# VH-VL binders against Lactate racemization regulatory protein (larR), part 13

Target 1, 221 residues: Lactate racemization regulatory protein (larR), of Lactiplantibacillus plantarum (f9uss8)
Amino acid sequence: MVLTDIEYLLSYLEAHHVPTIKKKRHTYLTYHGLAEHYTYVLKDGIIKNSIILQDGREYNLSYIAKPDVISLLRDEVSRSTDQPFNVRIESEYATFYQVNRVAFWKYVNSTPELQNYVKNYYRKKLSENILRLQRMVMNGKKGAICAFIYSLVDLFGRKVNEGILIDFVVTNDDIAGFCGISSRSSVNRMLKELRTDGVITVKNHKFIIQDVSYLLDQIAN
Below, E stands for the ipSAE of ESMFold2; O stands for the ipSAE of OpenDDE; V2 stands for 0.75 times the mean of E and O plus 0.25 times the DockQ between their complexes.

## First folded at step 4 (VH-VL)

Design s8 (from f3 with heavy chain S106Q; framework fv_ebronucimab; at its last look DockQ between E and O 0.10; V2 from the best seeds 0.00; counts 0 for: pae O 4.1 > 2, placed apart)
Fold by ESMFold2-Fast, scan of step 4:
Structure s8 (fold): chain C 221 residues (1-221), chain A 122 residues (1-122), chain B 111 residues (1-111)
Amino acid sequence: as target 1 above (221 residues)
Amino acid sequence: EVQLVESGGGLVQPGRSLRLSCAASGFTFDDYAMNWVRQAPGKGLEWVSGISWNSGSISYADSVQGRFTISRDNGKNSLYLQMNSLRAEDTALYFCAKDEYYEYGQGYFDYWGQGTMVTVSS
Amino acid sequence: QSELTQPRSVSGSPGQSVTISCTGTSSDVGGYNYVHWYQQHPGKAPKLLISEVSNRPSGVPDRFSGSKSGNTASLTISGLQAEDEADYYCSSYTSSSTYYVFGTGTDVTVL
């Protein structure tokens, strides 16, 4: 059997009885700026990475809904221990492997499979960051919302008779935070336009994308 | 300009049924979520049920789940609450409340009706 | 938590300021900026007073203001007037099946 990079890591952590911690919905695993000596690996659940701006607004960086390392911005030799962002649990529970940071990097350095994981991780995070910048600064606010909704297809998308169900409740505050929009009235107005245009509908508080081509047209010029 | 007018309340015995209606005017009814909120005599507000603009989302408070059914008729600008298996604890003034948003939950209630009194007693 | 905690009553004299707290959990008041305040005069329907923590609807005097810190939202009434005698309810979005959770209500008296 051939495992993916992350499956390989998870198998290793499980086989070596690495400790896990379990957290409830809307509790925080870590806060931006806190000292931390661990690398966390999501085993199960959904989390949101964010920072809180000086004016109290939450700026959202990513959802993680599949097993993954939470952050690789801290190396084994750096004396700075500050966490790069807040990690909040969005599912009913989330479970994490809690790996000593120095030990994690020694493990990575000893295996080609994990070196490839780290390389692909950085590529993925860089690409996500570029797409986030495009979402926020190009195509205006409506285009940013369209790009964001489309980005949820990979994480939560499921085909249904009506279209593509985004099988996760995304709040308007989360949308505003992901799109860099300060006004909830702007988010509400643009979502109304998308519903009226037949681009999306909502069922059980979850989006259903009915016109994927419209969303793509708002992203591409 | 916006008006919400409830009807259908009254005195009813435990275990029986009532249907409440709310007639809406002064806004585009099918653009907004609608809610039922109740208030027992001398007590606070309790959300009972919500329904989205197209009936695609429907939820109930735990206290009424399985007994009450919310519905809407967008062609008639009307909201309904079918109340079955009524209990003494259901005695309250029932308000029709308009959500400011097409989905209930994250919005606020920008307009309320005057309420219709439901009294459940033997 | 089935209800948000508010003080039972607050009182003040005309021209004074009063503040009403609304305390919940990280899954309602602390987790979202969907805290709203309603004013209810005796025998009348509730009326929206403050939306989304701090926004005043058209027609609401600027004497009314809202804020939030952690799991507690606050409504402040400055320059208290006789017509401000009413019950005040906060409400918050919650991710549970209840969707809206109301506060226990606060009776404001102008002495």
Scores: ipSAE 0.487, ipTM 0.776, lowest interface PAE 2.6, mean pLDDT 86
Fold by OpenDDE, look of step 5:
Structure s8 (fold): chain C 221 residues (1-221), chain A 122 residues (1-122), chain B 111 residues (1-111)
Amino acid sequence: as target 1 above (221 residues)
Amino acid sequence: EVQLVESGGGLVQPGRSLRLSCAASGFTFDDYAMNWVRQAPGKGLEWVSGISWNSGSISYADSVQGRFTISRDNGKNSLYLQMNSLRAEDTALYFCAKDEYYEYGQGYFDYWGQGTMVTVSS
Amino acid sequence: QSELTQPRSVSGSPGQSVTISCTGTSSDVGGYNYVHWYQQHPGKAPKLLISEVSNRPSGVPDRFSGSKSGNTASLTISGLQAEDEADYYCSSYTSSSTYYVFGTGTDVTVL
């Protein structure tokens, strides 16, 4: 069996007995602006990347729910860099490999498989950010919510009889943070509309998407 | 300003019925689930019942299941609680509580009424 | 168990910090972020104090903060003031037949 690029990375980290850190739900792995000497690779769990705005509000950037490097946003040349965002654990636990930044990039630069991983990483992240920008700018608040909900399908979606279950609890505040919506009532109202229109339902505080086509229609192509 | 005003409380004998009302104002009533929460004298809070914004979903505490009926009239901005087969243990101050969300169970109660007292005694 | 477990009473002097715990199970407090805190003064209706573990509504002083670890949520009151003397209740979603569950309540006394 040929390993994927991320599997290759994980196999290497495991083989070299790279230390791991286990964190509990709603604790932070790191904070925006803090100096960091390590590159973290998610081994297991779910995390949320976010930014605290100057006014104290939190803007949610993304969930990471599969093994992946938490961030490669900063320059590889420096031994230490400031973290670009907050990383909060969303699952009961999350486990990370803690790799020295210099060692990490030395390995990457000497391994074609990991070079490809990094290239793909940037492509993926760029695509995600473009989509995020589109949903925030192009479709209004309701469209933004639709786009966000749809984006959860790949992360947490499971097919059920009623539609696609998003098997992860996302609060209205989370939605507000992901969509840049300051009013909770607005989020509530828009979710009500989606429910009324038969687009989504809620079971055990989780969304079930009943009309994926509707969501897609609300998203800019 | 959000206001919730409960009414209908009083003294009743066991086995009797009583209907509570809650008049809501200051917000879009049909955007939010509504709840009843009660508090026995000198005791803690107990959730009684919840109803979604369009009455599509309803739930009751085990202690009142089969005896109480929650309903709402969005046209009148009103919440109701029909209480049948009342028991001494139903004696409590009954609060109307606005939910933050359109569906009960997901939200929290951001606004409360002052409550209406129900006393069940022989 | 139909209630979340809270200490019966907590006391502190003005300016001190006190913490109220709210312990549930993995099916309620431990499983979701649907833990909320309410403050109730004698003879008054409850007031929302903290929503979703740590969110502080407008108008609530910053000396009130919430957190959660495992199956236990915590409300911390820093810089305790006389006006903070009240009953405090946690609440949570629960997967049981009852969708909402309240804690047993904690009486906070300012010495």
Scores: ipSAE 0.035, ipTM 0.660, lowest interface PAE 4.1, mean pLDDT 89
Fold by ESMFold2, look of step 5:
Structure s8 (fold): chain C 221 residues (1-221), chain A 122 residues (1-122), chain B 111 residues (1-111)
Amino acid sequence: as target 1 above (221 residues)
Amino acid sequence: EVQLVESGGGLVQPGRSLRLSCAASGFTFDDYAMNWVRQAPGKGLEWVSGISWNSGSISYADSVQGRFTISRDNGKNSLYLQMNSLRAEDTALYFCAKDEYYEYGQGYFDYWGQGTMVTVSS
Amino acid sequence: QSELTQPRSVSGSPGQSVTISCTGTSSDVGGYNYVHWYQQHPGKAPKLLISEVSNRPSGVPDRFSGSKSGNTASLTISGLQAEDEADYYCSSYTSSSTYYVFGTGTDVTVL
């Protein structure tokens, strides 16, 4: 059986006895702007990438909810070792492989299957970031919120009798941070509209999407 | 003007039941979560239970789990607490508290009632 | 039941500054900006004093201020006045199954 590129990476790290670390909910793996000499690979758990703006607002970039490399923005020849994001654990725990940055790139440069992983990683991340930019630029605030909620389906979605459960607690401050909305009142108002229109509801602090087509209709095509 | 008026308190024997009510006015009741908070005589505040705008999220403090039931009737702008199997340690002033958010926990309690006293004594 | 830790009592003379701490964990005070403060005078219902760490609602004097560092939130009363003699409670959202927790309460005495 042929391993996916991420399955290959994980198997490779295990075979090379790469040590792991475990972090609990709401602790940080890395902080924006601090020097780091390690590459981290998510083994299990959920993390959030963010930057804290000067005014105290959190600008949220992405969730990582499946095994993947946390960041490859620093390669073995980069002069800067600054971390590009704060990385916070959002699950009860998360486990990471911790590998020296230079050693990681030596593994990649000697291993065609890892080179393929890195190639696909950059294509995937570029595509995802282009779509996120489109969401922020080409939608109004309501469209951005709808696009964000819809994007959670692939990460956390489960079919239930009431609709599609987003099986993860997302706070309204998190929504504001992902959608580039500075006013909590604006997020609350738009969520109220979605609730009133029967598009979403909330059960056990989690969203249930009741009308997926409405969300899609609000998103710029 | 936001008003929250609790009622239904009184003296009851251990093991009996009591039903508290909270009548709300001055705001759109079904936009907000609601909470019960209690305070034993001379003691601090203890969150008892919360209920989301649509009753879709409900939680209880461990001390009352399985004995108390929170509910709301959005048509009557009313919040309720059914209190079964009452114990001496349930003796407290019970406050109805309005959340500023549609889910309890992520907001704050911007308005409180005066409270209704529950005394559990044989 | 989980509780946020506050000092039992603090005191100060009129015009002085007092600070009340509220210590939790990374699952509540440290993990979210949903930390609030309530003031309760004897025989009265609690009243919102500070919301979301540092926001002061209209009608609350500017001598009340809030902050947070790590797992500890702080309420500071600068220029203490006789009317500030009351009990003070912090609260926080928590990722536990209860989603909400109060602090143990602090009795402020104006000497």
Scores: ipSAE 0.372, ipTM 0.762, lowest interface PAE 4.1, mean pLDDT 87
ESMFold2 (binder alone), look of step 5: mean pLDDT 91; pTM 0.932

Design s9 (from f3 with heavy chain S106M; framework fv_ebronucimab)
Fold by ESMFold2-Fast, scan of step 4:
Parts: structure tokens; sequence; C-alpha cells
Structure s9 (fold): chain C 221 residues (1-221), chain A 122 residues (1-122), chain B 111 residues (1-111)
């Protein structure tokens, strides 16, 4: 088999004529707490997962910028279930396969390739979350911002003459939400420090990482 | 005390050019984005153009794209707007506005100049 | 370019409260917390009144407050005074190449 696990999943969903839905920028696919009967698979686009706290603050959990299942936290036998987080579209458009939850798990349980996808999915997500928590907790607010910016390299990084371009506009509110920082002014101050120190610059509203070693040093403490 | 002083406005014929200047003082000019905002007589505010702290980001409103050029000289604490192919609908008071951030767009304008009047008329 | 929708005018008597709405889309007002309000007295430059939905700059009376629900931001002036008679503009960030969008403006008259 030459397909990756996710390519196999996408091929399977296409072969079974699973319907798709298309959503435009800054609309929501789902909301935290909303009852849902579907498993969604991102086919194309960029999304952001978040929760909104009781006081109205947004905590951002992840960007998903390549095809993947949005969440596998619901099984085939649970009662009416609530979505675990908000899903907002960040690209011009995003397209999703909309799979009945019970049907999705029947597909998985009858297909060894999809079972492998699910195993690898949980392992990858657990590892990613542990690494994120370790970096952020160990290094304080500036370390959290450095770790976050570095994490964008894998999702949006592209080499340019000036360094590594993060080819996506990340707002200071999103950075605050990803780093658990309540004050936007703290984010602004720390970004200004990184710019002044020659670690990053900004061109056309996108970050360029000029000193990757500095970011890694702040994480590795 | 932060001061922004615009100059260069006046009466100009359609199709001609005009260059506006904004002299800044009281803050570290090269740390902040700068913007031009205009207001036609009796009308509302319209963002015209923005430039980041180092001129690495520049954008224009669709109505002026290709005709106007924003620039800055950090050594002189000055912002400029070169206006070419002027039209009657460009008649407005032009404000220089300081961004609170080094990149334009997301921030607010914490300081404004008093504006310079541009009248495009035959 | 699309503008944010504000009522043309609102009016009130001294001591009353008035509220000005600013309605956009999910790509500006609804999508970000970068909504700002500016006050402009006749013949004067605009002055920042509220930043980032609800933050008051130093020197702005606590009679001025801001909020947002969905695609609509609101500026509320409580205890209306004669000096509050002015034009009020909202603005928002947008992710398009035209990065700032202003509201249509609201004329506040103190009766």
Amino acid sequence: as target 1 above (221 residues)
Amino acid sequence: EVQLVESGGGLVQPGRSLRLSCAASGFTFDDYAMNWVRQAPGKGLEWVSGISWNSGSISYADSVQGRFTISRDNGKNSLYLQMNSLRAEDTALYFCAKDEYYEYGMGYFDYWGQGTMVTVSS
Amino acid sequence: QSELTQPRSVSGSPGQSVTISCTGTSSDVGGYNYVHWYQQHPGKAPKLLISEVSNRPSGVPDRFSGSKSGNTASLTISGLQAEDEADYYCSSYTSSSTYYVFGTGTDVTVL
C-alpha cells in the first residue's frame, strides 16, 4: 500500500460517496457544547479549534492545516454527545467530509488500514499535546510564545531569503489564546522584544523567523 | 508629547499630482506603523494606506491602488503620500495616524494629526 | 469597499444613556476583537475613545463603554452630557488586502 493513513481514509470516504460541506472564512463548523451526530474529516483548508471560557476568553487548542479527522473523542455507542470544542474556518474556504458517527466507526472497525489510522491518530495527538504542555509550562510566557511560533514552522513554514516565512496571518489574539496569555499587551511587548533582538520580523502581516536557534534555546531550557 | 503635523495639501487640477508629508515627534517613529486616513467634506472616515515600521508591509484602499504611493523616512521621522492621477473624488481632509503597533491593520490609531486639505477641482 | 453599518444619528437628553451599534460580518467585527471607536467633534481630528471592543484609554470617562455580540459591536454613553455631541465612528480589522474598515458614522445630538 503506497498511500499514507490519511490518504487511505480520504480515498475510502470518496469511494463511499460521503457528502462534503464547504464553509467560508470565520464561520463555524461546530460549537463547543453543541450536540452532533457526525464525524468531520477536513478535506481542504485551515481550521482553528478552541474553547470559550465562562468569562468569555478564548483558549485555542490547535490549527489543522492539512487533511485530518477533526476529533475522534466520540464513539459509536455514546448517547447524544456534545462537540468538545469550537471549529472555526481560518482559510478562505474549508471543505469537510460529513460522516454519520455510527457509520464512521463501522468503517473503522471493518477496515484494518483505518484501525491503524486511528491508533496512529491517538498516539500522535497525545505526543503533540504532551510536548506542547511541557514546553509552555517549563518556559513561562515568553517561552510559550517562542514554542508556539516554532510550532508554526511545521504547519506553515517556507524557506525564503530572509529566513523561514510563516505563510499564514496569525493574529495577536490567536497567539494570546494559544499561549494562555490573558493580556494582548503582554503578547505585543514580547513580540516587539523578539523583533528588536532580530529573532523574528514581519512582512505582509506574516512572521519571518530569522533566528531559529534562539527559539529552540528558549524551548530547551 | 506626541505630535503629527501634516503638510502639502492644496488646490490641484484633476489628473495632476500632489505630495503630502507628515512630521512626527514625541515617540520612537521607527517602532510603529503609520497610516493615511481621509475624510471628504461632510462624509465619513476612509482608510487610504498603511506602512509598517520598516516599510516591509504596505497596502492601499482599492480606490487609490495604483495611483497613490505611501513611503516613510525613519531618519527624518516623516511619512509621505505621493498622489498621482488625482480625481475629484479624492477631495478630502487627509489625516496622518499613528498605529499603536509596529504593523498596521490590527491596531488602533492612538494619535492623529489635524489633517491637510486636498481639493481636486478644475 | 464595504463599510460597517452604524445608525446615521442617535439623540438623547442630558443624563440619559444612548447606544450606537456597529454591524459587520464574521470576517471583521464577528471574527476578531479588533473593534475600535473614535469620537470626532466638528472641525477636529478624531480621537480614540474605545480600543479592542471594550478598553478605555487613559483620560476617557467611564461613562463610555463598549461591548460586542456576534457581528455587532456597541458603544454606550451613559449620563449623556453636552460635550458628548459629536460624530462617532467604529472601525474593525479585516483579513482582506484592505485591512481597516470604518463604520458609516453616527451623529450624536444632545437635546
Scores: ipSAE 0.334, ipTM 0.740, lowest interface PAE 4.3, mean pLDDT 86

## First folded at step 5 (VH-VL; framework fv_ebronucimab)

Design t1 (from s8 with heavy chain Y102F; at its last look DockQ between E and O 0.03; V2 from the best seeds 0.00; counts 0 for: pae O 7.9 > 2, placed apart)
Fold by OpenDDE, look of step 5:
Structure t1 (fold): chain C 221 residues (1-221), chain A 122 residues (1-122), chain B 111 residues (1-111)
Amino acid sequence: as target 1 above (221 residues)
Amino acid sequence: EVQLVESGGGLVQPGRSLRLSCAASGFTFDDYAMNWVRQAPGKGLEWVSGISWNSGSISYADSVQGRFTISRDNGKNSLYLQMNSLRAEDTALYFCAKDEYFEYGQGYFDYWGQGTMVTVSS
Amino acid sequence: QSELTQPRSVSGSPGQSVTISCTGTSSDVGGYNYVHWYQQHPGKAPKLLISEVSNRPSGVPDRFSGSKSGNTASLTISGLQAEDEADYYCSSYTSSSTYYVFGTGTDVTVL
């Protein structure tokens, strides 16, 4: 069986006995602006990337719920760099490989498979960011929320009798942060509208999508 | 300071119509859903109707469904309740209430007006 | 069943604690909907007392507290004062044809 690029990376890290660190829920792996000498690779768990704005508001960038490099945003030339964003653990625990930045890029530059991983990483991240920009700019607040909810399907979605369960608790504050909505009441209002319209419901404090087509229509507009 | 002021109440005969108004101030009116709640003399509170910020979502109690119409004018910071085919059991003090939402859309009423009295009697 | 069930009246002496129950079903109080409490003095408009089961708005004394277990929410007034004499109503969102529902109301008397 041929390994995927991420599987290859993980196998490589394991084979080289790269140290791992385990963090608890709602702790931070790293903070924005802090000098960093390591490249972190998520081994297991769920994390959230975010930035804190000058006014103190938090903007949520993405969830990472599969093994992946946390960030390759900074140049490989630097032995150390400032972390581009906050990384908070969202699952009960998360485990990371902690790789020296210089060592990481030495591995990448000497291994075609890892080079492919990096290429695919940037493609994926670019695509995700483009979609994020689209939902924030093109669809209005409600559309942005719909797009965000829909985006959770691939990460946490599970088919149930009632529809698609988003098997992960996402707070309204988180939603606000992901969608760039400053008003919590606005988020609440729009979610209520979606409930009223039979688009979503809540079970065990998790979203159930009952009308995916509605969400898609909102995204398309 | 948040203020809600109801008006339009009065004495009417059964089968007649009445239109209530609520003037809102002290908050961003079009950010919030609004509700009507009534209280018959010596009785408890009864939710009547609710309307979302942009009138996209409207709901009524079964007791008034088909007879009452809730509406709003965000430009005037006003909430309305058109009451048709009034009945004796509609006699009540009618409150307008600001709706503050909890997660996943559940709300509570953090501000109330003083109410306007509607009396339906032959 | 358009109302949540509350005791008709509760009484206590100054300084005592009283508890008002609000019983619903799995479709409202017992479900994933939260319960809110309102205080109404005679001839006055209702006032929000507790939101979201246990959240106390600014200005509400800490002697008021809320809790929930199963299909029953409870409002507790500790250190009862004369000014606490009022009607109290619970409320909840409901998935039924009625969007919001109120409790039957409880008259609290300070002896």
Scores: ipSAE 0.014, ipTM 0.537, lowest interface PAE 7.9, mean pLDDT 88
Fold by ESMFold2, look of step 5:
Structure t1 (fold): chain C 221 residues (1-221), chain A 122 residues (1-122), chain B 111 residues (1-111)
Amino acid sequence: as target 1 above (221 residues)
Amino acid sequence: EVQLVESGGGLVQPGRSLRLSCAASGFTFDDYAMNWVRQAPGKGLEWVSGISWNSGSISYADSVQGRFTISRDNGKNSLYLQMNSLRAEDTALYFCAKDEYFEYGQGYFDYWGQGTMVTVSS
Amino acid sequence: QSELTQPRSVSGSPGQSVTISCTGTSSDVGGYNYVHWYQQHPGKAPKLLISEVSNRPSGVPDRFSGSKSGNTASLTISGLQAEDEADYYCSSYTSSSTYYVFGTGTDVTVL
């Protein structure tokens, strides 16, 4: 049968006996700026990409919540081997294939199906990041928070009787980091406003979106 | 002025029940999560239970799970702790604590009551 | 096991600095910036001293400061004064089902 790009990659790695590693919640797989000789492929779990700013604040870039390559910003001929992001485990556990970076690119360069995966990976990531940047940068702070919460629907959304449950715990500090807001107090205030207006509620530390139209109305279109 | 006044403590036999109350004033009670924290004589602080602004999130320390029930009445600005099947190790000063946020855990306890003493002995 | 580790006691002379550590895991102190400090004088209710690692609430003297590195948070009292003699507790958000955990407490003695 015909495999999707990611199914082909995972099957390829299994066939080549690529080892896996397992990491627990809030430990780091890799750190920004440190030399790394491996390409990691998420097998299961949820991770967060980020960088640490000079003042110690964390700027959050993205979640990866389905099997995918963690980063392809460094190839076999790159002058720097530094990891572009911190990668922190956000699920209870996460499992990764660990493959030598040069060997991974050798597989890709000799295998048309993996070349297709990489091509589609870059196109997907570029489109996702451009859209995310537009929505978050072109809004005021409240609009950025609304855009971020709405973006979680595709990753973690589940319909429930009370609305759309975001079935993942996202802290206000995480939201500040995704939205480029320097003060958690500002995030807290805006979330209190959304709660008071009946747009969101919280149960067991997870957001439930009660008024999706309101979120969309606050986002620059 | 924020005030939290606990009541309902006392001396009780093991296996019996008590109900603690906390009367809140000086702030919009239903904007905030509320917590119970206890301190046994000569020991440190132990978080007992928390309840979100609308009672939609409730949790308990393992030591009291299944025996204690937290509740709130936002119409009366009151927090409650129903303590069943009391044990000697439940002997403590029980504090009512206001959370700064509407969900407990991510916030902090910006105001505390003076506590009500519960003594469980034969 | 379900507590943040603090030294049992620390002491210092008036005018000196003392530092109290609060050590947890990646599931609490290391994973979140929701570490808080409370001061408790004998026979009194606890009082919020530092919130969210390093924020000092209005009315708290500026000789109290907080910081965090890895799984360890620290409270520093600079220019120790007689009224600083008290018990000090850290607390943290945790990803466990309780969502909140206290430290074991530290008795500060002013010599």
Scores: ipSAE 0.423, ipTM 0.778, lowest interface PAE 3.4, mean pLDDT 88
ESMFold2 (binder alone), look of step 5: mean pLDDT 91; pTM 0.928

